# Designs tried in a protein design chat: VH-VL binders against Large ribosomal subunit protein bL20c (rpl20). Part 4

Target 1, 123 residues: Large ribosomal subunit protein bL20c (rpl20), of Euglena gracilis (p07133)
Amino acid sequence: TRIKNNGISKKKRKRKISKMKGWVGGHSKLFRTGNQQLMKARHYAFYDRKKKKNLNKTLWITRINGGLKYYLTINEKYNIFVSFLRKTKTYVNKKLLSEINVRDSKSFSHLSKPIMKSTGINL

## First folded at step 2 (VH-VL)

Design p04 (framework fv_polzastobart)
Fold by ESMFold2-Fast, scan of step 2:
Structure p04 (fold): chain C 123 residues (1-123), chain A 120 residues (1-120), chain B 107 residues (1-107)
Amino acid sequence: as target 1 above (123 residues)
Amino acid sequence: QITLKESGPTLVKPTQTLTLTCTFSGFSLSTSGVGVSWIRQPPGKALEWLASIYWDDDKYNNPSLKSRLTVTKDTSKNQVVLTMTNMDPVDTATYYCAHDSYYFGELDYWGQGTLVTVSS
Amino acid sequence: DIQMTQSPSSLSTSVGDRVTITCRASQGISNYLAWYQQKPGKAPKLLIYAASTLQSGVASRFSGSGSGTDFTFTISSLQPEDVATYFCQQYDSYPLTFGQGTKLEIK
C-alpha cells in the first residue's frame, strides 16, 4: 500500500492527526446521504479550486500570505487531517472540519481498513 | 501560470547517483494541499511514478525503488530534488516532475522532461 | 500495489470515428482515476480526473466514465490532433500506478 519516509514530517503529521477528533460522525452522516452525491461535490470543489488558482496566481498567493497568515497555518492542519481521511476513504464537510480542528486528544488508530471498506464509494 | 522544469545530468555512469532538480513557478510548496511528484518513462514504455513530496514535507516513495530514492524540497527556492542511487542502464528514461494538486496524485501540470541516459 | 490494465494496446481508426479505451484496476479505486494524453516527444497532459471530470481547457469530445474497477475513456469524434498515447492512472492509494498505455493512430 502507501509507503512513506519515516522522517520527522511523518511523526509530526501522525501527532497532529492523533490530536484531532469528531470526524467519524461527519463521515457517517455524509455517506448516509449518498456516495454519488458526495463524489460529485468533491469533483466540483476540486474544479473550483483549480479554476480559482488559474487567476493571477502570484498575486493570489501574496494576498493570502499577507492577509491570511493564521488561516494558512490552520489550513495546513486541516489538509494533513484531510490527507489521512483520504487514505481511509473518509470525507467530512468543511464546517465540521473547522470545528474538529480546534479539539484535541483523539487517536485514529482504530480507523483503518474497516472505514475504507465502509465508505461505499468503491463500486 | 504553473510551470516546472527539470534539470540535472543527461548522462550518468552505472553505479553513480543521479540528482535531478525540479524548479517551478506559479505555486509555492508553502501552500497547504500542494505537492510535487516525480515520474519517469523509459523510451517507448509506460509511465512509472517515483516519489512525491508535499507542503508539509510528507514524502512517498515507490516501494520497488524506496531504498534508492530520496526526495527533498527547498520551499524558499521553489525547488524539489530527487536523488536515485546505484544507477543502472535500465534506469535510462525521461524524468518528469509534476504539480500534485489538492486530491494528491492528480498531476495537472508537468515539466518538459529530461532524458537521462545511463551508460559507460 | 494496484495494477492498471488498459485495452487495447493500440488502435487505428479514421477521423470522425468514436474511439473507446478501457482501463481496469486490480482492486476498487472508487473514482480516483485520471486520463492523460501524450504526444510523441512531449510530456503527458491531464485530460480527465475523478474518472469523468474534464480538466479546464480540454475539448468536450473527450469523456470518461466508470467507477470501482472498470473505466472507459471516449473520444466522440476523432480529430487529427488526437493522435497520441493515452494512459490511465489511479490515485486511490500509493504507490501511484499507470496503465501500459494505448497508442492511437489514424488510418
Scores: ipSAE 0.000, ipTM 0.537, lowest interface PAE 12.7, mean pLDDT 71

Design p05 (framework fv_polzastobart)
Fold by ESMFold2-Fast, scan of step 2:
Structure p05 (fold): chain C 123 residues (1-123), chain A 120 residues (1-120), chain B 107 residues (1-107)
Amino acid sequence: as target 1 above (123 residues)
Amino acid sequence: QITLKESGPTLVKPTQTLTLTCTFSGFSLSTSGVGVSWIRQPPGKALEWLASIYWDDDKYNNPSLKSRLTVTKDTSKNQVVLTMTNMDPVDTATYYCAHRDYEWLYFDYWGQGTLVTVSS
Amino acid sequence: DIQMTQSPSSLSTSVGDRVTITCRASQGISNYLAWYQQKPGKAPKLLIYAASTLQSGVASRFSGSGSGTDFTFTISSLQPEDVATYFCQQYDSYPLTFGQGTKLEIK
């Protein structure tokens, strides 16, 4: 069934997803080592192309919002943001995306906020 | 709170296979990002990581123990099982199971441990 | 494998003293280091993770610092209940490895 859950069930689900995604932000060094198999598999789980024949915008929003935000670097947030826009085919001016990437870390928060608000993602 | 408890034989003869069961509560191994690991400690020595199993059945074994280790789970029973073949007196140790969240490879909650002695 | 070396192997000091234990990794591990306390006959207890973050419920007299290869664990004022063996653990890469332990006793 696709009924909406109460607040307690939704909180528990969000917490579990956040813990899983925190691996990406907190342990990026493991990804670059000779023993990167676990990190690789977990990264693919976040954006699993094999498993998402019918993946829609709502699933992407759920996955992104479930991430552990305070462990993510600005570059990691940018990569997640851009991946979301590509996968959901959300239009954003390429000049704006380039400007976010070139400016100080504050520019990501400032320039991406209107788009995040309209799409429902939180990074 | 999270609790874990090891069970199995306390005495094993050389060349036999050891089977240990970890029974836990306070979490589910169907929860995305959760794992259970096995660690051992010979009397008076350092801790040694043996193996880990995760919610999605991914398994990692310490390469120094070659192919002697097998780890499996039964999510419905809240159990993880470690099997170690060809036991030797040098394998005498206290064996622990421990909880781990996906984003961290440190162990926040441990079982009480079970001493396994390997002797003739 | 990443080798973890602790110093000293043992120490004996008085209640109220400041205690310092060090841990050195054979290669850079960033801040992926945890500290455990193990009392005689009991399982290890997590005290610190990410080199300096205190685990919930752990007394504030315990602290950690360091990054890369050199790490320090400190007890600001030793209490009788702190008699234990302390271990560091790296979690930068598999296989996960522990230091040899530091046995702490009170005179």
Scores: ipSAE 0.000, ipTM 0.527, lowest interface PAE 16.3, mean pLDDT 76

Design p06 (framework fv_polzastobart)
Fold by ESMFold2-Fast, scan of step 2:
Structure p06 (fold): chain C 123 residues (1-123), chain A 122 residues (1-122), chain B 107 residues (1-107)
Amino acid sequence: as target 1 above (123 residues)
Amino acid sequence: QITLKESGPTLVKPTQTLTLTCTFSGFSLSTSGVGVSWIRQPPGKALEWLASIYWDDDKYNNPSLKSRLTVTKDTSKNQVVLTMTNMDPVDTATYYCARGEYYDILTGFDYWGQGTLVTVSS
Amino acid sequence: DIQMTQSPSSLSTSVGDRVTITCRASQGISNYLAWYQQKPGKAPKLLIYAASTLQSGVASRFSGSGSGTDFTFTISSLQPEDVATYFCQQYDSYPLTFGQGTKLEIK
């Protein structure tokens, strides 16, 4: 027929998943594409802030699956942590979650590292 | 593995231009978050930061000397060059180049060159 | 510009002693502070960054603490090889600035 169904538009929007060695779900894809764009924008914003003599609350370096360094804000680290919890179906109590302040790097690291260290992930 | 070394003249006359080259190995100045800085130390005095250049060619110069300072890089040669105009005897110092990861919130200058003493006299 | 003031300017003490050097910033710099060791005729060596994080390969007797404007560098048990001048440096804002240095000698 002359009018294609809405399923064709959905297939075009949901691109074919490349066969990635070791890739097991959408969380890694979201981290790679979304965080790369965010890192680029934040690098330029941070760079401009340095020219204005303000380096406070700057990018953190982290490693995921070893070997590569990523420049992440505390918000990006929190998003990765939450995605990790969803992906692994890991449950944390309400007290631990309420103690995490997304804009406090020390609180996030203090509370998340013990959980992630046991699973081999380093943020 | 990471090394830096300064090279250039050791004696400069007043009003002349100083050009120093930092040649490094074990890292690339195309790596995100990496920068190379120039720091000087007059005999018996404190360290003074002069200039920094980053992987993306962004540059920072000390405001007290900014009109005299130019910093450039040649990523393919692993070199950073500092040019300082209108030299004066007060500029006599040991000049260092150093590597830093300034966009990593937790790093300072982790590797330094040996330094080169530049004497300004007639 | 952020001014960094170190105390004392010089210190002479004995092997095995606990050594403390302080550094004060003229304005808040959070934890963006590094400590360097410089031996005579040599380039500075990074010992501590982020006020309290020990650089890889640096002896555990060295430590740092503080946040905001007041910072402390400590050698828990002084060794002969620790004879050097020690500098603090802020990297919160440009221009980057260093303390005037503390010369450490052994009696």
Scores: ipSAE 0.000, ipTM 0.530, lowest interface PAE 15.7, mean pLDDT 71

Design p07 (framework fv_polzastobart)
Fold by ESMFold2-Fast, scan of step 2:
Structure p07 (fold): chain C 123 residues (1-123), chain A 123 residues (1-123), chain B 107 residues (1-107)
Amino acid sequence: as target 1 above (123 residues)
Amino acid sequence: QITLKESGPTLVKPTQTLTLTCTFSGFSLSTSGVGVSWIRQPPGKALEWLASIYWDDDKYNNPSLKSRLTVTKDTSKNQVVLTMTNMDPVDTATYYCARESYYDFWSGYFDYWGQGTLVTVSS
Amino acid sequence: DIQMTQSPSSLSTSVGDRVTITCRASQGISNYLAWYQQKPGKAPKLLIYAASTLQSGVASRFSGSGSGTDFTFTISSLQPEDVATYFCQQYDSYPLTFGQGTKLEIK
C-alpha cells in the first residue's frame, strides 16, 4: 500500500517521482514472479505465511526505495543493494558483484541497473 | 527462556555422514525475521559459519564446504537438522546451533547459542 | 569472502586496566559487525552488534566503535570474569566470517 498524499511540496514530489522513474518497470509483482523461479516445489505454505512472505519482500523494496537515496554514499548504496540481494535470495554471482566498483558511480549504475529493474529496487 | 541444544553422535568415522539436530524453545521458526544457523569451532581455533535456515525455508550454505551440507527444519517440532557428508579428521570440532536474529534486513548476528557438541572424526 | 583480521592475537594485562582490541575487514562492511565473548569450554556470548550497540544484559564497561573497515572493542576497566577469547564477526555479506580471536589473560 502506497501513501495517497504527503506533506512535501509539488516540486519536491515531482523530483522524487522523476528519480524513482526507473522503478516503474520493477513493480513488486515482477519481483514476485522472479522469486517464483527460486521457490522449491516441495515447500508447502499456509495462506497467511505466503502472504507475510510477499509482504516482507514488498516492505523491503518500499523501505529501500523510500530511503534518503540522494544522501547515501556509493558505498552505502552498494551495501544496501548487496544485503537486499542476499536476503531476498536473488542470484548474482561473485564476478558480477566484483565488477561493481563502489568508487565509480557510473559502473555501479550500469552493472546494477538490469537487476534493480527486475527486482524493483531503485538506488 | 530461549534455549537451543545440539544432539547427535560424538564420534564419526572418516567418510561417514554426520547428522546433528538442534532442538530449541522460547521462539518459533514460523516467526518472520528469525533463522537458525550452524557454526563450528575446531579445538583452539576460530569460529566457522556453516549454514543458515530461515522462517521462510530459505537456506544459505558456506561455499567452502560445497555440496557436503544440507540444512532442513521441522517447524512443528522446533528442530533444525544439519547433514554433512564425507567426514574427515579435519572436521573434528565443537558444533553449535544458534539463533540468527533479524533486527532489520541487515541482521546476521547470533543472539542465543546452544551449548555445543564435540564431534570427533577418527578411524 | 570478507577476511576479518583481529589484533592483538593475545593480550595480558591487569585488573582495572583499559583493554582495546581491533578488528579490520578486507572490504567495507558499514556497521554490520558483532563482538562475542567466549570463556573456555563455553559457547560464545553476544556482547555488541551493529558495531556499537550493547546487547541487553551486557555490562556497560564493554563498548564498540568503528565503521567501514576498522573497528575497536574496549573494556573500560578489566574485571577477573572478563578473561576470555573475544571474536568479531561481519554480517554484511555471505559467507558470514569471524576474526581469528583475541585471547585476553590477567598477568
Scores: ipSAE 0.000, ipTM 0.539, lowest interface PAE 12.6, mean pLDDT 75

Design p08 (framework fv_polzastobart)
Fold by ESMFold2-Fast, scan of step 2:
Structure p08 (fold): chain C 123 residues (1-123), chain A 118 residues (1-118), chain B 107 residues (1-107)
Amino acid sequence: as target 1 above (123 residues)
Amino acid sequence: QITLKESGPTLVKPTQTLTLTCTFSGFSLSTYGMGVSWIRQPPGKALEWLASIDWDDDKYNNPSLKSRLTVTKDTSKNQVVLTMTNMDPVDTATYYCARGLYEYFDYWGQGTLVTVSS
Amino acid sequence: DIQMTQSPSSLSTSVGDRVTITCRASQDISNYLAWYQQKPGKAPKLLIYDASNLETGVASRFSGSGSGTDFTFTISSLQPEDVATYFCQQYDNLPYTFGQGTKLEIK
């Protein structure tokens, strides 16, 4: 195995590639390079996604600790919340999750607020 | 149940272009946050990530192989295609497709051995 | 590129023994590390993700620990079906990189 002398150019390209997504513009995208944990939580949630016909039209502006803004749909907010519950090992029963009304922003905020406060995210 | 399967030629001559297709089931590449990746493994050696594509048609290629790699998807057919130009004997490897891009790879295809020789 | 170094390269031990494999990253990758098991002629199988989380359906004798640059994978009591090559992988930054693998055999 050879050791490479100049890795700086490669690192610059990798950093550029990894952060490019945040500046493409468009709605319903999370800033990919600004919060790796948030992106992974979101990705994890979508593997369990069920049909959500007509619920993906509403856009919301969301802040995370640190002042970054994200444009999320109602389904994306729900999926991030569920993923955070899994990753933080928060124990909730299936009945409680099924009672969350994803179209009711007040109910969602009421249920997620204690967990989001502890992580510094407001969805 | 989630499955992935690679298909394509087993033998490729030097300087030719390799085209591999990954056909998957049990998930959709139109699902937000979803991605499919290509990884290869030369006989007896370590795994090497090649390229990835996500639900938004964004593509990532290994810089060490830049310009040789193209990855595309057909969401309606549940397929992802990898194209690799100018094949060389050192590219002889088992090629895998796997589910994942922004994190670990949780499901893998069986792999297809591609031998490059004259 | 982030370099991933595994030790040992190979290991021979007996059924029932505790097996420990280590993985070192050339820079801080937090907990963004996965461990895979690969049997001859087969694709890799995910065992551990986020350094210490056991994948669903994977036997409880497998465990992982570590953060930053130093990571450990442990099999608490080796079984015959555990004969395989084990790989670590970082997913903190592109390109994603794998360790060179540790071949585990029984005496």
Scores: ipSAE 0.000, ipTM 0.532, lowest interface PAE 15.3, mean pLDDT 72

Design p09 (from P2 with heavy chain I100S E101D Y103F G104L S105Y; framework fv_polzastobart)
Fold by ESMFold2-Fast, scan of step 2:
Structure p09 (fold): chain C 123 residues (1-123), chain A 119 residues (1-119), chain B 107 residues (1-107)
Amino acid sequence: as target 1 above (123 residues)
Amino acid sequence: QITLKESGPTLVKPTQTLTLTCTFSGFSLSTYGMGVSWIRQPPGKALEWLASIDWDDDKYNNPSLKSRLTVTKDTSKNQVVLTMTNMDPVDTATYYCARSDYFLYFDYWGQGTLVTVSS
Amino acid sequence: DIQMTQSPSSLSTSVGDRVTITCRASQDISNYLAWYQQKPGKAPKLLIYDASNLETGVASRFSGSGSGTDFTFTISSLQPEDVATYFCQQYDNLPYTFGQGTKLEIK
């Protein structure tokens, strides 16, 4: 979202957008790794849809104190990401990270879009 | 499945206050990034955004309607309520509630409720 | 406020024809534009978001393009069920604003 700094409603919306950007900055190492995985997951989810076969599974990842959720199609990469998260001593709830579920492609796409926007990532 | 439904009076007299309730299911308004908005459409006219409420209970109102609008939520009931004061025949419209994530587009809409303002 | 202008206000074409609708923003909105389809008596249905992304479950004959201030919505081969009013919406800034709508009819 490109924000213009005029008006009360615009200031409030910018503050909400800035919360996402601040979260990215506060967890830059973790977010950069997750960001690359989000790009790959989006790419694979897109191509899975085009092939008429849904081979993807979504990993739900959330930050405990930020409440920001990531959805990654990482069936094969789950253990690597979880190991990285443990080593960085992040604030993310480890119990939630153990969840692997299948989500519809719309929910995954919709949630990942704002995160990709805040980091300047486009498909 | 995600559903939203508007409820409230279909007929309102000029100067009265309109109260509409949006009842939804399949998502929570406590989820980070989530918001519910009210949008109206006068017969044969364009859509007009009225107000939004978000996951943090922050409220956003269309400046063109001044302080006639209030929006509140009850997360335990999965409801969002719109109150609009001093109704006028020009406010006759179909009123929709709709979901948005992170202040983006509206992906799910209620069926709409026609509110007619006449004496 | 960002003003959204649609063209044309209405058009009539034949089944199988290519239909093009345009939307212009009064200022740069990047790619923060959605297109909705609305059939009489029904709520709007999201078709396109982020200017060019097709919503899941929406027929592939619908497409969108553009960035900045000028946007285009296209139906590659008009079907009878596509008779509806189409609206663009910007979400670059509050307040959200919509185009006036384009009413699509079959001859």
Scores: ipSAE 0.000, ipTM 0.527, lowest interface PAE 19.2, mean pLDDT 70

Design p10 (framework fv_polzastobart)
Fold by ESMFold2-Fast, scan of step 2:
Structure p10 (fold): chain C 123 residues (1-123), chain A 120 residues (1-120), chain B 107 residues (1-107)
Amino acid sequence: as target 1 above (123 residues)
Amino acid sequence: QITLKESGPTLVKPTQTLTLTCTFSGFSLSTYGMGVSWIRQPPGKALEWLASIDWDDDKYNNPSLKSRLTVTKDTSKNQVVLTMTNMDPVDTATYYCARSYYDILTFDYWGQGTLVTVSS
Amino acid sequence: DIQMTQSPSSLSTSVGDRVTITCRASQDISNYLAWYQQKPGKAPKLLIYDASNLETGVASRFSGSGSGTDFTFTISSLQPEDVATYFCQQYDNLPYTFGQGTKLEIK
């Protein structure tokens, strides 16, 4: 267990944020379909369009407790939500979880809202 | 439901080491992006950030306190421990532990605080 | 270290009044600023983050604005339960630093 004697630079802090953004990108690989070539193409298209994100209303912007913004699809929101349920040891009925329609934002918001409030995440 | 609670001695003599434990529930420090920080407030003064620890065991200490600070975690017990060496009367303050997400940015849930008095 | 300065240090006003508190950073912090409310004997409570975003469960009479070095916190209509000390905090760079606080009282 090491002690950081010196103050942390803004560059080191931003490097940590960059690593977290990579986590979101890396997680997309865990959700790949049977066709990996198609999944890779979708990833490149998504990253290439980040500077034009405001022109694609199907992309969601998620804010996480403070200063982080992610450009997420509804499917990515669902996957992050399920991941956080597991990590925070939050238990929900498997039947209820299966009823969350990843393409229905109202259903997702209704079911996730109480849990998100307790974790400090707004998906 | 998220809760944090500080515990430890309320009176410390000059030159002794202070050890405070933060016990929390409703979240885990094994969760990606999660962190816990220690903040203190001397009577009638501003808040001062002391140290932070996050999900991957990265530690951040306030440079003004140099090597006096050690922060550790025990994720199986939902605990974070702060150790501060060579206590001085000027270190008399209410000590808080608080939660933060991802890069250690803001503090959304706080413990009740514990007043630590340093006197002979 | 980034220095945070609040004005005024204390303020006394009446229920229903509009209250404004300012916070100035010694260097550009973009919008990485939070506001906290601390009632006597209690821990601080997060009210606003990213300069202008209201935390969940916080009353809509509280608002924030600003970017760069100059920030404002507003209570549109003061209520008795708003008696507290208010602090700003920057999180643009380590170490995280807080303003000295503004003590709000009712006449």
Scores: ipSAE 0.000, ipTM 0.523, lowest interface PAE 16.9, mean pLDDT 71

Design p11 (framework fv_polzastobart)
Fold by ESMFold2-Fast, scan of step 2:
Structure p11 (fold): chain C 123 residues (1-123), chain A 121 residues (1-121), chain B 107 residues (1-107)
Amino acid sequence: as target 1 above (123 residues)
Amino acid sequence: QITLKESGPTLVKPTQTLTLTCTFSGFSLSTYGMGVSWIRQPPGKALEWLASIDWDDDKYNNPSLKSRLTVTKDTSKNQVVLTMTNMDPVDTATYYCARIGYYFWGSFDYWGQGTLVTVSS
Amino acid sequence: DIQMTQSPSSLSTSVGDRVTITCRASQDISNYLAWYQQKPGKAPKLLIYDASNLETGVASRFSGSGSGTDFTFTISSLQPEDVATYFCQQYDNLPYTFGQGTKLEIK
């Protein structure tokens, strides 16, 4: 599996993601992921990737990205997304994650897709 | 319901600047994740993406036309404006505005009817 | 830029036939591909997004498949109202690019 870095520039994706988090019904005060938190998460994600075995890193990225849209149930998508947030040190309020989990698969895909793509996790 | 409509001149002389306005309803460019794009189609040819603007005033222009293109928005009026400088007969095309879905990188889910712009002396 | 190549350029067939159109990307675009239908004198209409997801309100006889570089669009049983030009479009990377189109006619 190769990691693809195509798409809108990372800087623009980061800004879009920060704004998209505010789009969740004005839950900005419940989020613990501001612009500084997202930048910090990116920095830690880089170090986490660097310290892992190459094979394990590639497999991890493929597992998280590859099945989310086509093959996984909403519950599996949610679990993988939460694992991804934990590994990238992106802090999101658990109440908001619960709200996302009870929404349909389409809503989850719209919310998770830009975040995963902007972090360099692509197929 | 969601609608988009293009307006502007139908005839432009070579070297002039084209200004097209997209007026929309049923959504707002103040909503996170929303964007509007300009796409053109010369008679009998393929579609060509020109430019996009999103809720945050981030602008994306086709690199092949970057120096000629400006896209702006007026969120309070529900309008997006495209300006293209130094028009040439090869720029004759039907110009569409379309909404970008929540994906931020573009499947276009609603389109205007299009406006034919002819560039002729 | 990512180039999108469609085959065939034109196709003539009969009502009730299965129609298949293909689209090839010059590089891996994952599943970030849409299919549009354009009837003469009209704006394009989105039929399929994310390679295989049918847009709301679109007839079930339309389907899409594929990932990576090779994609297929199928009409399971052609109807007279399906006469149109069909376009694929990638949205994996800027600039967004479209295929050259496939013109579908009834013979």
Scores: ipSAE 0.000, ipTM 0.539, lowest interface PAE 15.1, mean pLDDT 71

Design p12 (framework fv_polzastobart)
Fold by ESMFold2-Fast, scan of step 2:
Structure p12 (fold): chain C 123 residues (1-123), chain A 122 residues (1-122), chain B 107 residues (1-107)
Amino acid sequence: as target 1 above (123 residues)
Amino acid sequence: QITLKESGPTLVKPTQTLTLTCTFSGFSLSTYGMGVSWIRQPPGKALEWLASIDWDDDKYNNPSLKSRLTVTKDTSKNQVVLTMTNMDPVDTATYYCARTYYYGSGSYFDYWGQGTLVTVSS
Amino acid sequence: DIQMTQSPSSLSTSVGDRVTITCRASQDISNYLAWYQQKPGKAPKLLIYDASNLETGVASRFSGSGSGTDFTFTISSLQPEDVATYFCQQYDNLPYTFGQGTKLEIK
């Protein structure tokens, strides 16, 4: 099938990503399931990664954790959370993101907790 | 509520350039996993994906039309613009914009605009 | 490009009948398949994503199944408002491609 990137280049990138899975610190260690890991590998292999800047995940975590969280509304917490996922290129499924966006503090805490625990942010 | 609406000329002459604007509400193209795509449908025929743009300003164009297609976004205005050069009568179709949701592959369309019929005729 | 073949091209049946539409991909697309409903003069509406997940707000009589290359879309009990053209779409690889559509009518 004709794709944006060449099939040979795509296979080469997939192998590189797979080789890095066992490397400590080689990839973001954010929320992942078996299916999400496969989808993530497909996404990376499909699109040119040169367009993606390397994001300083530690800097973002420090900024988020240092904020005035006690005064944030649930909508503000959700916006910060989604912005963090975007900046760190963390892949989370649509259904989960939709469920988090319910304007309900209890649901937000419950659904976002595994991701926050794995990333070190504390909204 | 999530809404999308296409706007632009309904009549285009052969060899001219078509410019369509998609104006949306209820979501932002700064949100992780969000994108907008352009899809067209010639009268009585199947849907054909044209182009997509995502939250990260990455652009994807159908390879069969790549040299003719440009897609851009203005996140502050909630708009995505498609430009298609060298229009031909075979490009007569209803043009849709749709929200694209990315989950690993990036890739189905959950909300659609009403569509705008573009006729290419001399 | 990945070719999506739908069958049948058209189907005429009775209210209350079970309707099955099939979609075949020219290569393995895992479960990266969506189904859309399009009523005359209207935009398509997403019904099913990831081959078998029902979109919110969509009636439970609609279902999808399959993986790899062979997929089915089912309406368990046809209602008059279900008269429409149905399309499958793969999103395993660019360019995204659609089936040719199945036009559903009532006898």
Scores: ipSAE 0.000, ipTM 0.547, lowest interface PAE 12.3, mean pLDDT 77

